# Ledger of designs, part 8: VHH binders against ORC1-type DNA replication protein 2 (cdc6-2)

Target 1, 379 residues: ORC1-type DNA replication protein 2 (cdc6-2), of Methanothermobacter thermautotrophicus (o27636)
Amino acid sequence: MKGDKRRDIRDILLHDETLFRNMNAFDPDYVPENYRYRESQMEALAVCIRPALRNGRPVNAVILGSCATGKTTAIKKIFEMVESTSEGVVCCYINCQLHTTRFGIFSQIYSKIFGHQPPETGVPFSRIYQTIMQHLASEKRALVVALDDINHLFYSKNANKVLYDILRAHEVFEGVRTGVFAVLSDIEFRYALDKNVDSIFIPQEIVFPPYTREEVFNILRDRVRVGFYPGVISDELLERITDHTMDTGDLRYGIDLLRVCGNLAEADASPVIGEEHLERALKSTGPVNLIHTVRTLNENEREFLRILADAGEDMTAGALYELFRESTGSSYSSFNRIIEKLEFLRLIDTRLTGKGVRGNSRILIPRFSREDLRRCPGF

## First folded at step 4 (VHH; framework vhh_gefurulimab)

Design s55 (from p4 with S54D)
Fold by ESMFold2-Fast, scan of step 4:
Structure s55 (fold): chain B 379 residues (1-379), chain A 121 residues (1-121)
Amino acid sequence: as target 1 above (379 residues)
Amino acid sequence: EVQLVESGGGLVKPGGSLRLSCAASGFTFSDYAAAWFRQAPGKEREFVSAITWDGSTTYADSVKGRFTISRDNAKNSLYLQMNSLRAEDTAVYYCAADSTPYYDLGEYDYWGQGTLVTVSS
């Protein structure tokens, strides 16, 4: 009769009916207690850190594997194990998609050691760096820094400086012991190290191969057991989610599908995830990392994406630049750097039109839908 | 209106020193990376030195140990201290600023008109 009354926001916030036992199980940053199929990689990481627990220097590593092969999870898990074992080793995980500058990287290290952020204005880099290294030397603590997706530092031209500053700290600060875990999400990516970095880095190579279908199914089932109440999803639906995950080659896709299915079932007041919820979830377009990737973008880069999304079709670089200049006042050189960055981040593709060297135009092709972009914070 | 204005150029003998200044106006200089480039007559423009918004510096191999880049954000100014000058340092020196906090050889948003440095006799 009176079902038309608007629901109070307090009722929404206090709603206690849920299919989720633990929603964190479906976050890409979640570290599971049962971390299967990466035992040899975990052992290799432990061997690299082990000298630091015995007054030696940690061993540097290059961690290689395609997107979502468990690299980040393994690093976070070993770091938690080390921190539970000893206060003598500082383990700092840094996402280089979020922290692309020398100051930003060392502010994260500072925060990990001291429990608060350094002042962002009026403090030179050298002061933060000196404070970190003097602490490590005086307290006889080792530092292990994981630079996750380090290719973003190479793009920003900060990789060699950051690596130099971490790896050669002992040359200025006697007794400082440091190591780096450099993580590459794209195994086809190639980069160049400066000679002064290359000579000291000398990393162990740790490869994270793609998961098999059986392994993917079992990992997703583990997430279901942690994240949902019993009986929320059938093994038959989970097999289908596994098949779609295998088609994408990205484990995060399957984890995100489970989250979306759960939310859709909950919105329907259904006690279980049914076929209809999976069908609706599969109609969602866009990469699972879109939210994380766009969060790293500055305002001009976000405006570029808004203009492209609002067009609803592929645009020439010239057409987009005309609109972009009107809204931002940016130069063509700045605009071209945004294209290069967004293409590198796999948010857009570029294609040349016509034949020959001169007179070719670039077409900008979004790898996201307008709806996907609207789900991102700040859009 | 965004402007970069260089000063401090002139004639100097080999082994001498000069300090170049660049005054920025019309934007929040402290948010920008800045660089010095140079171009000798009949040659292409080359990178000299860069400084990020947080003070990190990069130098071309040809000037490393002789030149020092610095910034004063309170005065919206960029500086290049040039020591042990050589005949091959003769060029028009350009100040550049980039809206991204990146440094090194990137394409820069804003450019000054240049200041001539002549190292001779």
Scores: ipSAE 0.000, ipTM 0.184, lowest interface PAE 18.3, mean pLDDT 79

Design s56 (from p4 with S54Y)
Fold by ESMFold2-Fast, scan of step 4:
Structure s56 (fold): chain B 379 residues (1-379), chain A 121 residues (1-121)
Amino acid sequence: as target 1 above (379 residues)
Amino acid sequence: EVQLVESGGGLVKPGGSLRLSCAASGFTFSDYAAAWFRQAPGKEREFVSAITWYGSTTYADSVKGRFTISRDNAKNSLYLQMNSLRAEDTAVYYCAADSTPYYDLGEYDYWGQGTLVTVSS
C-alpha cells in the first residue's frame, strides 16, 4: 500500500503526458471493431434483421444470458452495421432499467426517428404512437427495438403492453413492419407473455454463454491495445485484473479497472501502470451492478433505500412504511409496489417474522451495505 | 389513492336500457385498458366487455350487439350502454382497470366495488 501524492488539480488536468491512446476504449458504451467470441450470436442477429433490409418483416428474438456476457455490445454493433447499410431500418436500443413506462419507451423510439424529444406538455401517448407508426408506414421503414433487461418491464406489468403496441402496429397502420429483440437476464420469458402477444412474437432464441477466463483475458488485452500506448501495462498485471474480473463474473469490472489504473498512473506521472495502481483501483472501485441498478430508481424508490440503510440490517415493512409515508406522502399500495420491484431487482429480500408466529409482518433485508449505497450517485 | 367507482345500476324491465358509469381517480386512466365484469347470484364472475387505451373493443358472446363499451379519457370515465336487457343480465357489475394491454385475461390491477343491475318484470 502506498500513500497518494496530491498535486494541484490544475496540473493534473493540464498534464501533457498521457498513457491513453483512446480513452473511449474503456467506456461502457464502446463497441470494438474486432468483436470476438460472439460470431455465431452476431450471425443470428443479422439473420433476424436481414428481412427488414429486403422489404420484409424483421424476425423477433429473445436474447438470453447473464449480466455482461456481451449481449448489449452485440446488439449495438449489429445496429451500427444496419444503420451504415440502409436508412430503411430504424434500430432503437432501449435500456428498460432506465425506461420502464410505455411513454418512456416510445419517447426513445420517437427521439431515434426524429432526432429530438417528443413534446412533453399536452400531448397524449396515442399521439406519439400514431406519429411514430404513420412515419414508418409513409416512409416504408422497418422498426427493430431492442428491449434490454426487459424483465424490468415484466415486473412493472408494462412488458405485454409495450410488446403488443410494437408487434401489432400493422393491424392499425397498414404496411408497418416491426420486430423486437427482448434481452433477458435470469427470467423465464415464456411464462410472462400474454397469449395474444405470444401468438405473434414467435422469437428466435439467441444464447450468450459466459466468457471463459482465456476469452476475458483476450478481450481485456484487445481493450488495452486500443486504449493504451504499447508497454503501459504488462501481461502479468493484466492476468491479475482478469482474475479479479472472473471473481465478479462481470467483464465491465475489468474494463473499469483498466480505466481507473490508467488514470491513477497518469496522475502519478508514471509511464506505466504498476501493481500499486491496481491496489488503489481495487479499493476505489465499488459494486458496478448496484450503481447501475440504483441509477434507474425514482426518488421514492431511492428514499425507500435510504430509510432502510439508515435503520440498519432488518426493518419491518410496517415500520418502514410509517417513515416512508411521512417523507413521501405515498399510499400503502405504492409502497408495496416498491417492495415488489426492489425484491425483483435483488436489492432487498423479504421474510415473515417467523415460522408459525402471529400476523403477516414482513421483514425487509437489504442486499447492500450502507457504505455501498453511499458510493452510488445521488446518495 | 387509486379508486374506481361504479354508478347507474338499478331495476329495469326486460327489453329496457341502462347506462353504467365508472369514475377513475388516483392514476392515469388513459394509460390503462378497462373492462366490465359481472357476477350473478350464486355464480362465478364473468367477463362482459373490454376497451384498450386506443379504443379497440371486445365483447362476450352473450352481450355482443346489445352492449356498447366506451371511454372518456378527459373525464377519466368508462361507460357501458346496455340495450335489450334480459333477465339473465341480472348481476352486480364491476369495472376494472389493467396496466397490462390484454383485456380478456381476467387478471386486473384495480377493481370497483360493483353496482347492482336487476332485470325483472
Scores: ipSAE 0.000, ipTM 0.269, lowest interface PAE 13.6, mean pLDDT 80

Design s57 (from p4 with S30D)
Fold by ESMFold2-Fast, scan of step 4:
Structure s57 (fold): chain B 379 residues (1-379), chain A 121 residues (1-121)
Amino acid sequence: as target 1 above (379 residues)
Amino acid sequence: EVQLVESGGGLVKPGGSLRLSCAASGFTFDDYAAAWFRQAPGKEREFVSAITWSGSTTYADSVKGRFTISRDNAKNSLYLQMNSLRAEDTAVYYCAADSTPYYDLGEYDYWGQGTLVTVSS
């Protein structure tokens, strides 16, 4: 080959100059120091936790808002502030898209308290639960659990059981003080609470309204200040990124665009992010909501989506099940639960149309393109 | 309300066989992974065997080749066939079921009260 393959690779590996002052500023899990436009929500969360710092019970909360309104960031921020203030309050953030079972949720609580996974496979739930609650009672520590996107627990029919286990622990373990922050993108799921849970939950409602365009621009500008060196991106180009972010309705899209633009500019050895880097980023950046949702799926659910995406035309549930069973060995009942879950997650729609051999056939309609799916990890 | 009731325990001589049964009420086994655990006096509870809703099985090394787990969804029951029993198999045996259709060790929501198995000469 012509040229300097070894030198070009070496230059990439040994490049000492970077546009990124703090690459973590563009990570989904990054919690900014200056968290604007949510001051009243932060104060409301603090008011809910404050009794726990004074040997009282925390106040339960329902945190309401559409996707990407800063709910997760606000919760993580207040939890950091509380734990930096006192060891007497354990703050546990749980993503219910990833942890859908009672054991899974309490394993996360266990790990937060003890710094390691629960003992041995084969330990019953009751032992993990007792160990947690006995620790909280003996050490006089309060527990605040944020159940982010609790909608997933309602779908799995575990929400009432998990809420009951947390909120009524004091009835069995004297002196235990617990509270729950239930995070919802859709308020309708609250109506699915059992009477025994609803009567004790009695939450403070905290609403996260959508960000305005001005607020989105300023938030992205704050991320630029933390994440890039001065002068790396112009306000003019940032206005364009803001426009694209507003079109998607998702702040995370704008943050990811900044990360991709920075990486592309750095690869080009450019000292600044230019228009050409944004144009390339717009072609490569996948749908953030799809990527986030797909990340939570198990291998069988991913295989379902792969089979569906590879179908060229409308596919019946029966036809997809034939291929799915062959690949996974799963039963029809399991397959139907996957359909219900993916429909709930808004990854597919179902339609009853036409004649079937056994009556009306279901047609499965993906809410994503094959190309969009292939931008997701593991597809 | 979900209940699991074990039966079939008793006294047996070394080398003998015993069959444990677990009857479920308040749910159907069609949708659940299920498992057997045991606890000997003065010891921790240990995993014995599990079966997924599709019929895939897993066994602890100490019982592999001697014990067989099975289910009968029509009878809403789980079984453990125990052959070539040893003194160290003496324990209270517990039936467990998960509320999820997928198998995962240590993730069992429902437990029976246990049935005693004594292997002694």
Scores: ipSAE 0.000, ipTM 0.142, lowest interface PAE 17.6, mean pLDDT 80

Design s58 (from p4 with T28D S30E)
Fold by ESMFold2-Fast, scan of step 4:
Structure s58 (fold): chain B 379 residues (1-379), chain A 121 residues (1-121)
Amino acid sequence: as target 1 above (379 residues)
Amino acid sequence: EVQLVESGGGLVKPGGSLRLSCAASGFDFEDYAAAWFRQAPGKEREFVSAITWSGSTTYADSVKGRFTISRDNAKNSLYLQMNSLRAEDTAVYYCAADSTPYYDLGEYDYWGQGTLVTVSS
């Protein structure tokens, strides 16, 4: 009813008029004020941090769950609540897909504390580490570090070093209080800790189960209420977006699908998101987990995936290596390191051909379709 | 351009002694923890001894009381004094350094190429 009058006003007076009340609601990093269906997980996180607010050490945690956004959102939300309550606790969220080295991780901690990057040239790790820990000791501040997707640190063989450096700081720097939230997006991933880390870590396990369809619908509707003006999308279309989201198993897909639908409707000068906008968005929106993972890959690793996706038949490691060598000039050793990395990242599986263990070829099995890969930037 | 170069290995009779040296170059050795590891034929690399940048030491149970680790920061050098050597001490000995103040990790940033110690009659 009001849509035609609003459209005319937009066309004449407000060229920049938008369907979006708050575009940030569709951002992957968005932390909603009303965070539902994770009340017990939020309570468990709060219990772990509570001692730090009372001059004690935080309790370490292992946070387990699917690759859904809910784990990251919960951690960021509790960290904001803690820091708004006390200056005596430093909460540092680190994405281990982006920061895989000891130096990189402690540079993030340093930047969180001091507001600038540490010196790059001629400064050994020990000086950065000492600067952080001496500050925490002198200011009587606790440190809680969330290592999101910590499996990447195990792959880079930095996990035990990083955990040791954080968890045992009190043995060298009197009065330092630290804790770690280790987050695993792949619930099938098994990790091994050095005994010296395992004996001190002793984490509380916090499980984030998959969302039900009803919960996904309600979360998406909450994002619609914050992100769009009233009436921009019908519950009928939102039910369809929910169905597609459930098919992918990734809440971020539904959130991104809403963003794309809004942008398409806005480009059409439509006051509402219609069926046609959803149909167009479905053709352009790829799996968010795959997109996020492939963005961390270098050009040789991406070329590997392109060759594999284009095969269309069972492909042996030997056959792929011949094509890969022609396009990249890479050694077989480099090629094998890529296989190990991509298998660790769960982008491919490997199996042996034929019967018997020795002399068999490896078969490379993609965990993605060619169409899904084509929806990723740079493919 | 970081280098760790081990020396002092050789053939020694059971009950004998050897002193291993490790020369560090290309970094501020005094700010690094350092360690000795060894690898016997057909076995995995095992921890022997470590020393922090402050001089605190630790030893594997198998060598405690027989081996002594020490460092000389002015000479950028790490040492391992090995006494009462046994046939089971036969291994390639590796020097390692790490920028962390801790020493009992299974992984280190920098490694030498190793020096062979053979204990045989």
Scores: ipSAE 0.000, ipTM 0.433, lowest interface PAE 10.2, mean pLDDT 82

Design s59 (from p4 with A33Y)
Fold by ESMFold2-Fast, scan of step 4:
Structure s59 (fold): chain B 379 residues (1-379), chain A 121 residues (1-121)
Amino acid sequence: as target 1 above (379 residues)
Amino acid sequence: EVQLVESGGGLVKPGGSLRLSCAASGFTFSDYYAAWFRQAPGKEREFVSAITWSGSTTYADSVKGRFTISRDNAKNSLYLQMNSLRAEDTAVYYCAADSTPYYDLGEYDYWGQGTLVTVSS
């Protein structure tokens, strides 16, 4: 209300007419109450945790499945159920892409237990570790740690240390009960597990198979039921969203596409999502979005994309850096920031090499063709 | 800079005794788990003994009752007293240190260069 223009903006912000009954239903972190098609996986996870609720040790698990098969959702769901049932079990979910060091991982465990971060400097790892384990022993609490994308820990050579630190804590701290859920998006990564890990870990294997088209449609329909008011989207349009989701192999794409369609229809003051909203949403994820995104890039970031596009195939970060350095004179630190930014912008994907490679090489995968990039101004 | 330096190795007759020492520098030794490993000619590296921050000890079955691990935090030193030595104890002995309390796996943060122990008649 500070002047006419601010009042106009305030009126927009206060407008209660929306297509969204619950916007959180389309959030990547949303955990649905009815988690269908994973009943056997949920039961297996429950069986692994159940001993911890009865003063026993949790059972370790290896959770296997390609990207976006519901592994993360299932883990978060079971952890939520356990936390609502008992304060005697600490459930800690850790994304190993973000936390690759022993200090980083145990700082997450510390924060989960105590509700605040450990001291940033001046405290050795051993103090943080001792504080965690002494608390668990004295309070008679079990610890279950989910290490999501644990392959990143193996690439950083921290996996064995982290696993042994968690799993062997009882040998130093009497009465401590711990378990690990190791999550692998790359099924081939099981090859990298060492015999010494198996001897102390002894996990149950829980497989998350790909969803069928029918299952994807029904999951998206459940999200529509929770997230939108009745009649906002037709089953015919939802079938088409399902087809595009199946083409990507990623359920999250379909969920995000529903969110975008809802926002576009709401901006048009439409009471329903129509064909035109879906077409506009699909275009925002295609070549037009690429043109808009690359327009915001600086010259070094554009040169990175040119080199990758000219290769016409996946490249190692090392191979691309040699060419990039010759063209730009940029440092390796600058190069790594570009990788992080372009991955965040969905222009590239990265995956780590784990078999027979020392020094942790990354493979850079373009999410665009050379023809798509050629359409962009300045390329 | 972190360093672990072993000493006290040498030639000894079967049934004899040796005391190995490991001097730690460049870090707060009292905050570290410490261990002895050995590698015999043509064999894999094997665990010998470990000691925690609190002084709790673990021994491999092959040395239990014959070897004693100890530490002196004031001197930043680790020791291995070896009694009733056998020909099978012939190996290069390595000192190792890690920031975690209990770890008998061969993956330690810091390693010494090794000291040779030969048990021969």
Scores: ipSAE 0.005, ipTM 0.405, lowest interface PAE 10.4, mean pLDDT 80

Design s6 (from p4 with T100Q)
Fold by ESMFold2-Fast, scan of step 4:
Structure s6 (fold): chain B 379 residues (1-379), chain A 121 residues (1-121)
Amino acid sequence: as target 1 above (379 residues)
Amino acid sequence: EVQLVESGGGLVKPGGSLRLSCAASGFTFSDYAAAWFRQAPGKEREFVSAITWSGSTTYADSVKGRFTISRDNAKNSLYLQMNSLRAEDTAVYYCAADSQPYYDLGEYDYWGQGTLVTVSS
C-alpha cells in the first residue's frame, strides 16, 4: 500500500489479518527461549546462584558491559529459570535508575516476596527490612538481588548502605542467605566500597562484551522468526534495521523498529513490511536511550530540559534559572541539584566561561536535539 | 522534622569523665540504630560506638573499655559515657541514627550538629 490514499479508521481497528504471530517478541521485557552468544555468561550466573538452591549462600557478582549487551536479558532469564526450578530462592531485579533510595529498593524486594506494596505512611524502613529478613529466615529462602545500573546508587550515596543491608543481613537474622549481582552499564565508572562492605561482597566478575553486527542481525532475525509470520520482512530490510541499530549501539532500538514497522504495515493492510514502512518508522521511533532516561525524570527535571532545548544549544545556568524559577518556583539549590543529576545522566554538559562578577559562569550544553526530546513522552 | 541534638560537651582534664547526650525528635527512635562519631580538627570523621534497636553495642578499638554507649527509648535519647579521657579524644562528637546498624560505615540517615569535647590540662 502506497500514496496519500485516505484510510478508514474503522478498517484499521477491525482488520482481521495480522502480521504478528507473537507480538510479545518485540516487547523490551521479552525473554527469548533461545538466548545465543551469552552461553558462558549464563553459565557463570548459574554457578553464582547454584549454592542458594542447595542451602548455601549465593556467590556475589559484578556484571560489566556497555548498554544493550544483553546483561538485563541474561539476568531475567536466569532468574526465571531459578524461580521455575525452586521456591527456595527469591530473585529480585531492580533498575537503580528508577529506585535510588534504600526505602525504594527494599519496597521492590518486599513487593516481589509478598505481592503487594508496603504501606507508605507511618511505617519505618526497619519494619519493612525486618519483615523481609524474618520471612527469608523462617521460610529458609535465599535472596538474590540484581542491582542494574548500580552506579546511580553510588551517585546518590546509597550504594554502600544497600549492599550492607543485603549482604550483612545474616549478622542480625540468623540463617538468612543473600547475594547481589551488581550491574554496571558504564565501563568507565569507578566505584569504591567501604571496608565493611568490601570484606563480605567478594564478587565474581562477569563481562558482557559488545555484540558484533553479525550477532545483532541474527538476534533481530530470531525476533522476526518468533514475532512475525514467514515472509513478512525481507533479509534486505532487516540488514538496514541492523545498520540503524548498530549506529545507536542499542539492540532495543532495532527491536522497537521491527514492532513499529509491523504496526504500520498492518495499518496499511499490507501483507509485508516494505521500504516505505521502515522510512516512516525511522521518523517516528525516538532515541530509546533518551526516552528511557527521560522516563526516570520528575516534572521539574523535564521542565529544565524543555527550557534548555527551546533556548538553543548554549545557555548560561543563570539565564536558564531565571526561566526555570518563573515556571517551577524552585530554589537555586534545587536547580543546581538538577544540573548535577542531568550531567551525571549524560543529558547535558557544563563548561565554565570566566564571565560574570562572581568569577566563572556555567554554560549548559544539551546532548540531545529539540526534535529528539519532542519524541519523548511528556514533551 | 527529624532532628538529633547533642549536648554535654566541654573542657575536661586528661583522666576526667564526660557524658554526652543526644535528643531525637520527629521519628520513632526505638526503631533506629544509633551511633557516635567524632572528628578532630583537620582529620577525617571516625567511628566511636554504635547501639542497635535491640541494645547490642559495638566500639572502636581506641575507646573500648573507656566509653559506654546507651539509649533510653522512653526519652528518645542516646548517651555516651566517656571515662579516662585522653588528649587524642579531643574532637567534635556527632550522634547519628539509621534504620539499620551500619556501625563504622559512616553513611547514616540522620546526623546531629555536633558537640565539642576538648581534653586539655
Scores: ipSAE 0.074, ipTM 0.591, lowest interface PAE 6.4, mean pLDDT 83

Design s60 (from p4 with A33V)
Fold by ESMFold2-Fast, scan of step 4:
Structure s60 (fold): chain B 379 residues (1-379), chain A 121 residues (1-121)
Amino acid sequence: as target 1 above (379 residues)
Amino acid sequence: EVQLVESGGGLVKPGGSLRLSCAASGFTFSDYVAAWFRQAPGKEREFVSAITWSGSTTYADSVKGRFTISRDNAKNSLYLQMNSLRAEDTAVYYCAADSTPYYDLGEYDYWGQGTLVTVSS
């Protein structure tokens, strides 16, 4: 760490009692002070927000990249920097996996502005919307909304309405200044936009390329430096955590592995994280993306995944439907909707059988291992 | 349960006038933006006019200057005064309501069943 002599003495005093200097460093919502390898992306985000600090409208952005690219961290970091600079810009981060409705999304915006939730019963959406927009107009505050995993809004068919509500607010409320950062993996979302939304959105494209293995190692090492006392974990063990992180394609997995390893070592009254703690953590810590995605599924969708995992690779839709019908009593139409949803969520892939089989049939291919699924709550 | 019921449609000669009404029930009408859409046979649904919570109005270019949208919140009613009617105004007219203004997107939460307007000699 950047040595401070007084901190070094404190670190020595605490070394034998706890492994964690700052457990928050391993939380999903942690925003690091030093955020490297994304300087050009941070600059591009700052350029988009800068007009809001000058009484102008923010520039909209499309933020593209895989789950291992630090998109969420960059957005939270720039939002923190902007709000620490001025009260004149409200920055609202929304996870669209959790908030898929107009009411849900604007309740998050409302809470960010006013510090409390709106009543969920007895207050129509128009009152919440008007209250937000009137506040922004009267206080001369700009609003920047990051819609993370916006593809979930397209799946729920709420994307055009939400984008229209935010981007065209100035047409109803004079002087309101708004902007959207739409976060997704694929630029094809532009073809799903209504023409009236597409014409006003006009976003800057900000690409977050995949981190290299060396960059992932260094990011995890930075988290170790902040979160653990010196000597708690070796570079050799951290290299192995980096390898597992690279295999998942999700930086959050490596960060969570560090947290779990620290907790296991502390429970064992060990002053260091050892090989045994990593081995135990790998058995209990599932891939973060799979865990979060599975958490959003209903019981029938989860039963579908259990049957597929138990059957192994490459099961036909017809064969899975027979087992699914026996366990759930669901119709084939409901079953097909589950296939569409799980394929959209990238939990399964589908392909057609060759002409050598009587009739064309779909083969369902899981994008998760049986072991990974068993690490998820309720499996 | 939210309901929108249109009335006032009928047969009228070119150059004539009609007044359409829409009765809202099951919700507080004043909390909603309301709009008129129309659909001619074999065509997609087309935006006609919208009115906000405050009474601000928007019109499609094809009807601007000829049609007037208005609302009466005390009566939970929406109106469309149609003047100088043309053969191309022949369509089923739909009342729509939404908690926010989506004027020409066609993505409104609530829709009426429609009322037929025929402009012919």
Scores: ipSAE 0.098, ipTM 0.609, lowest interface PAE 7.0, mean pLDDT 82

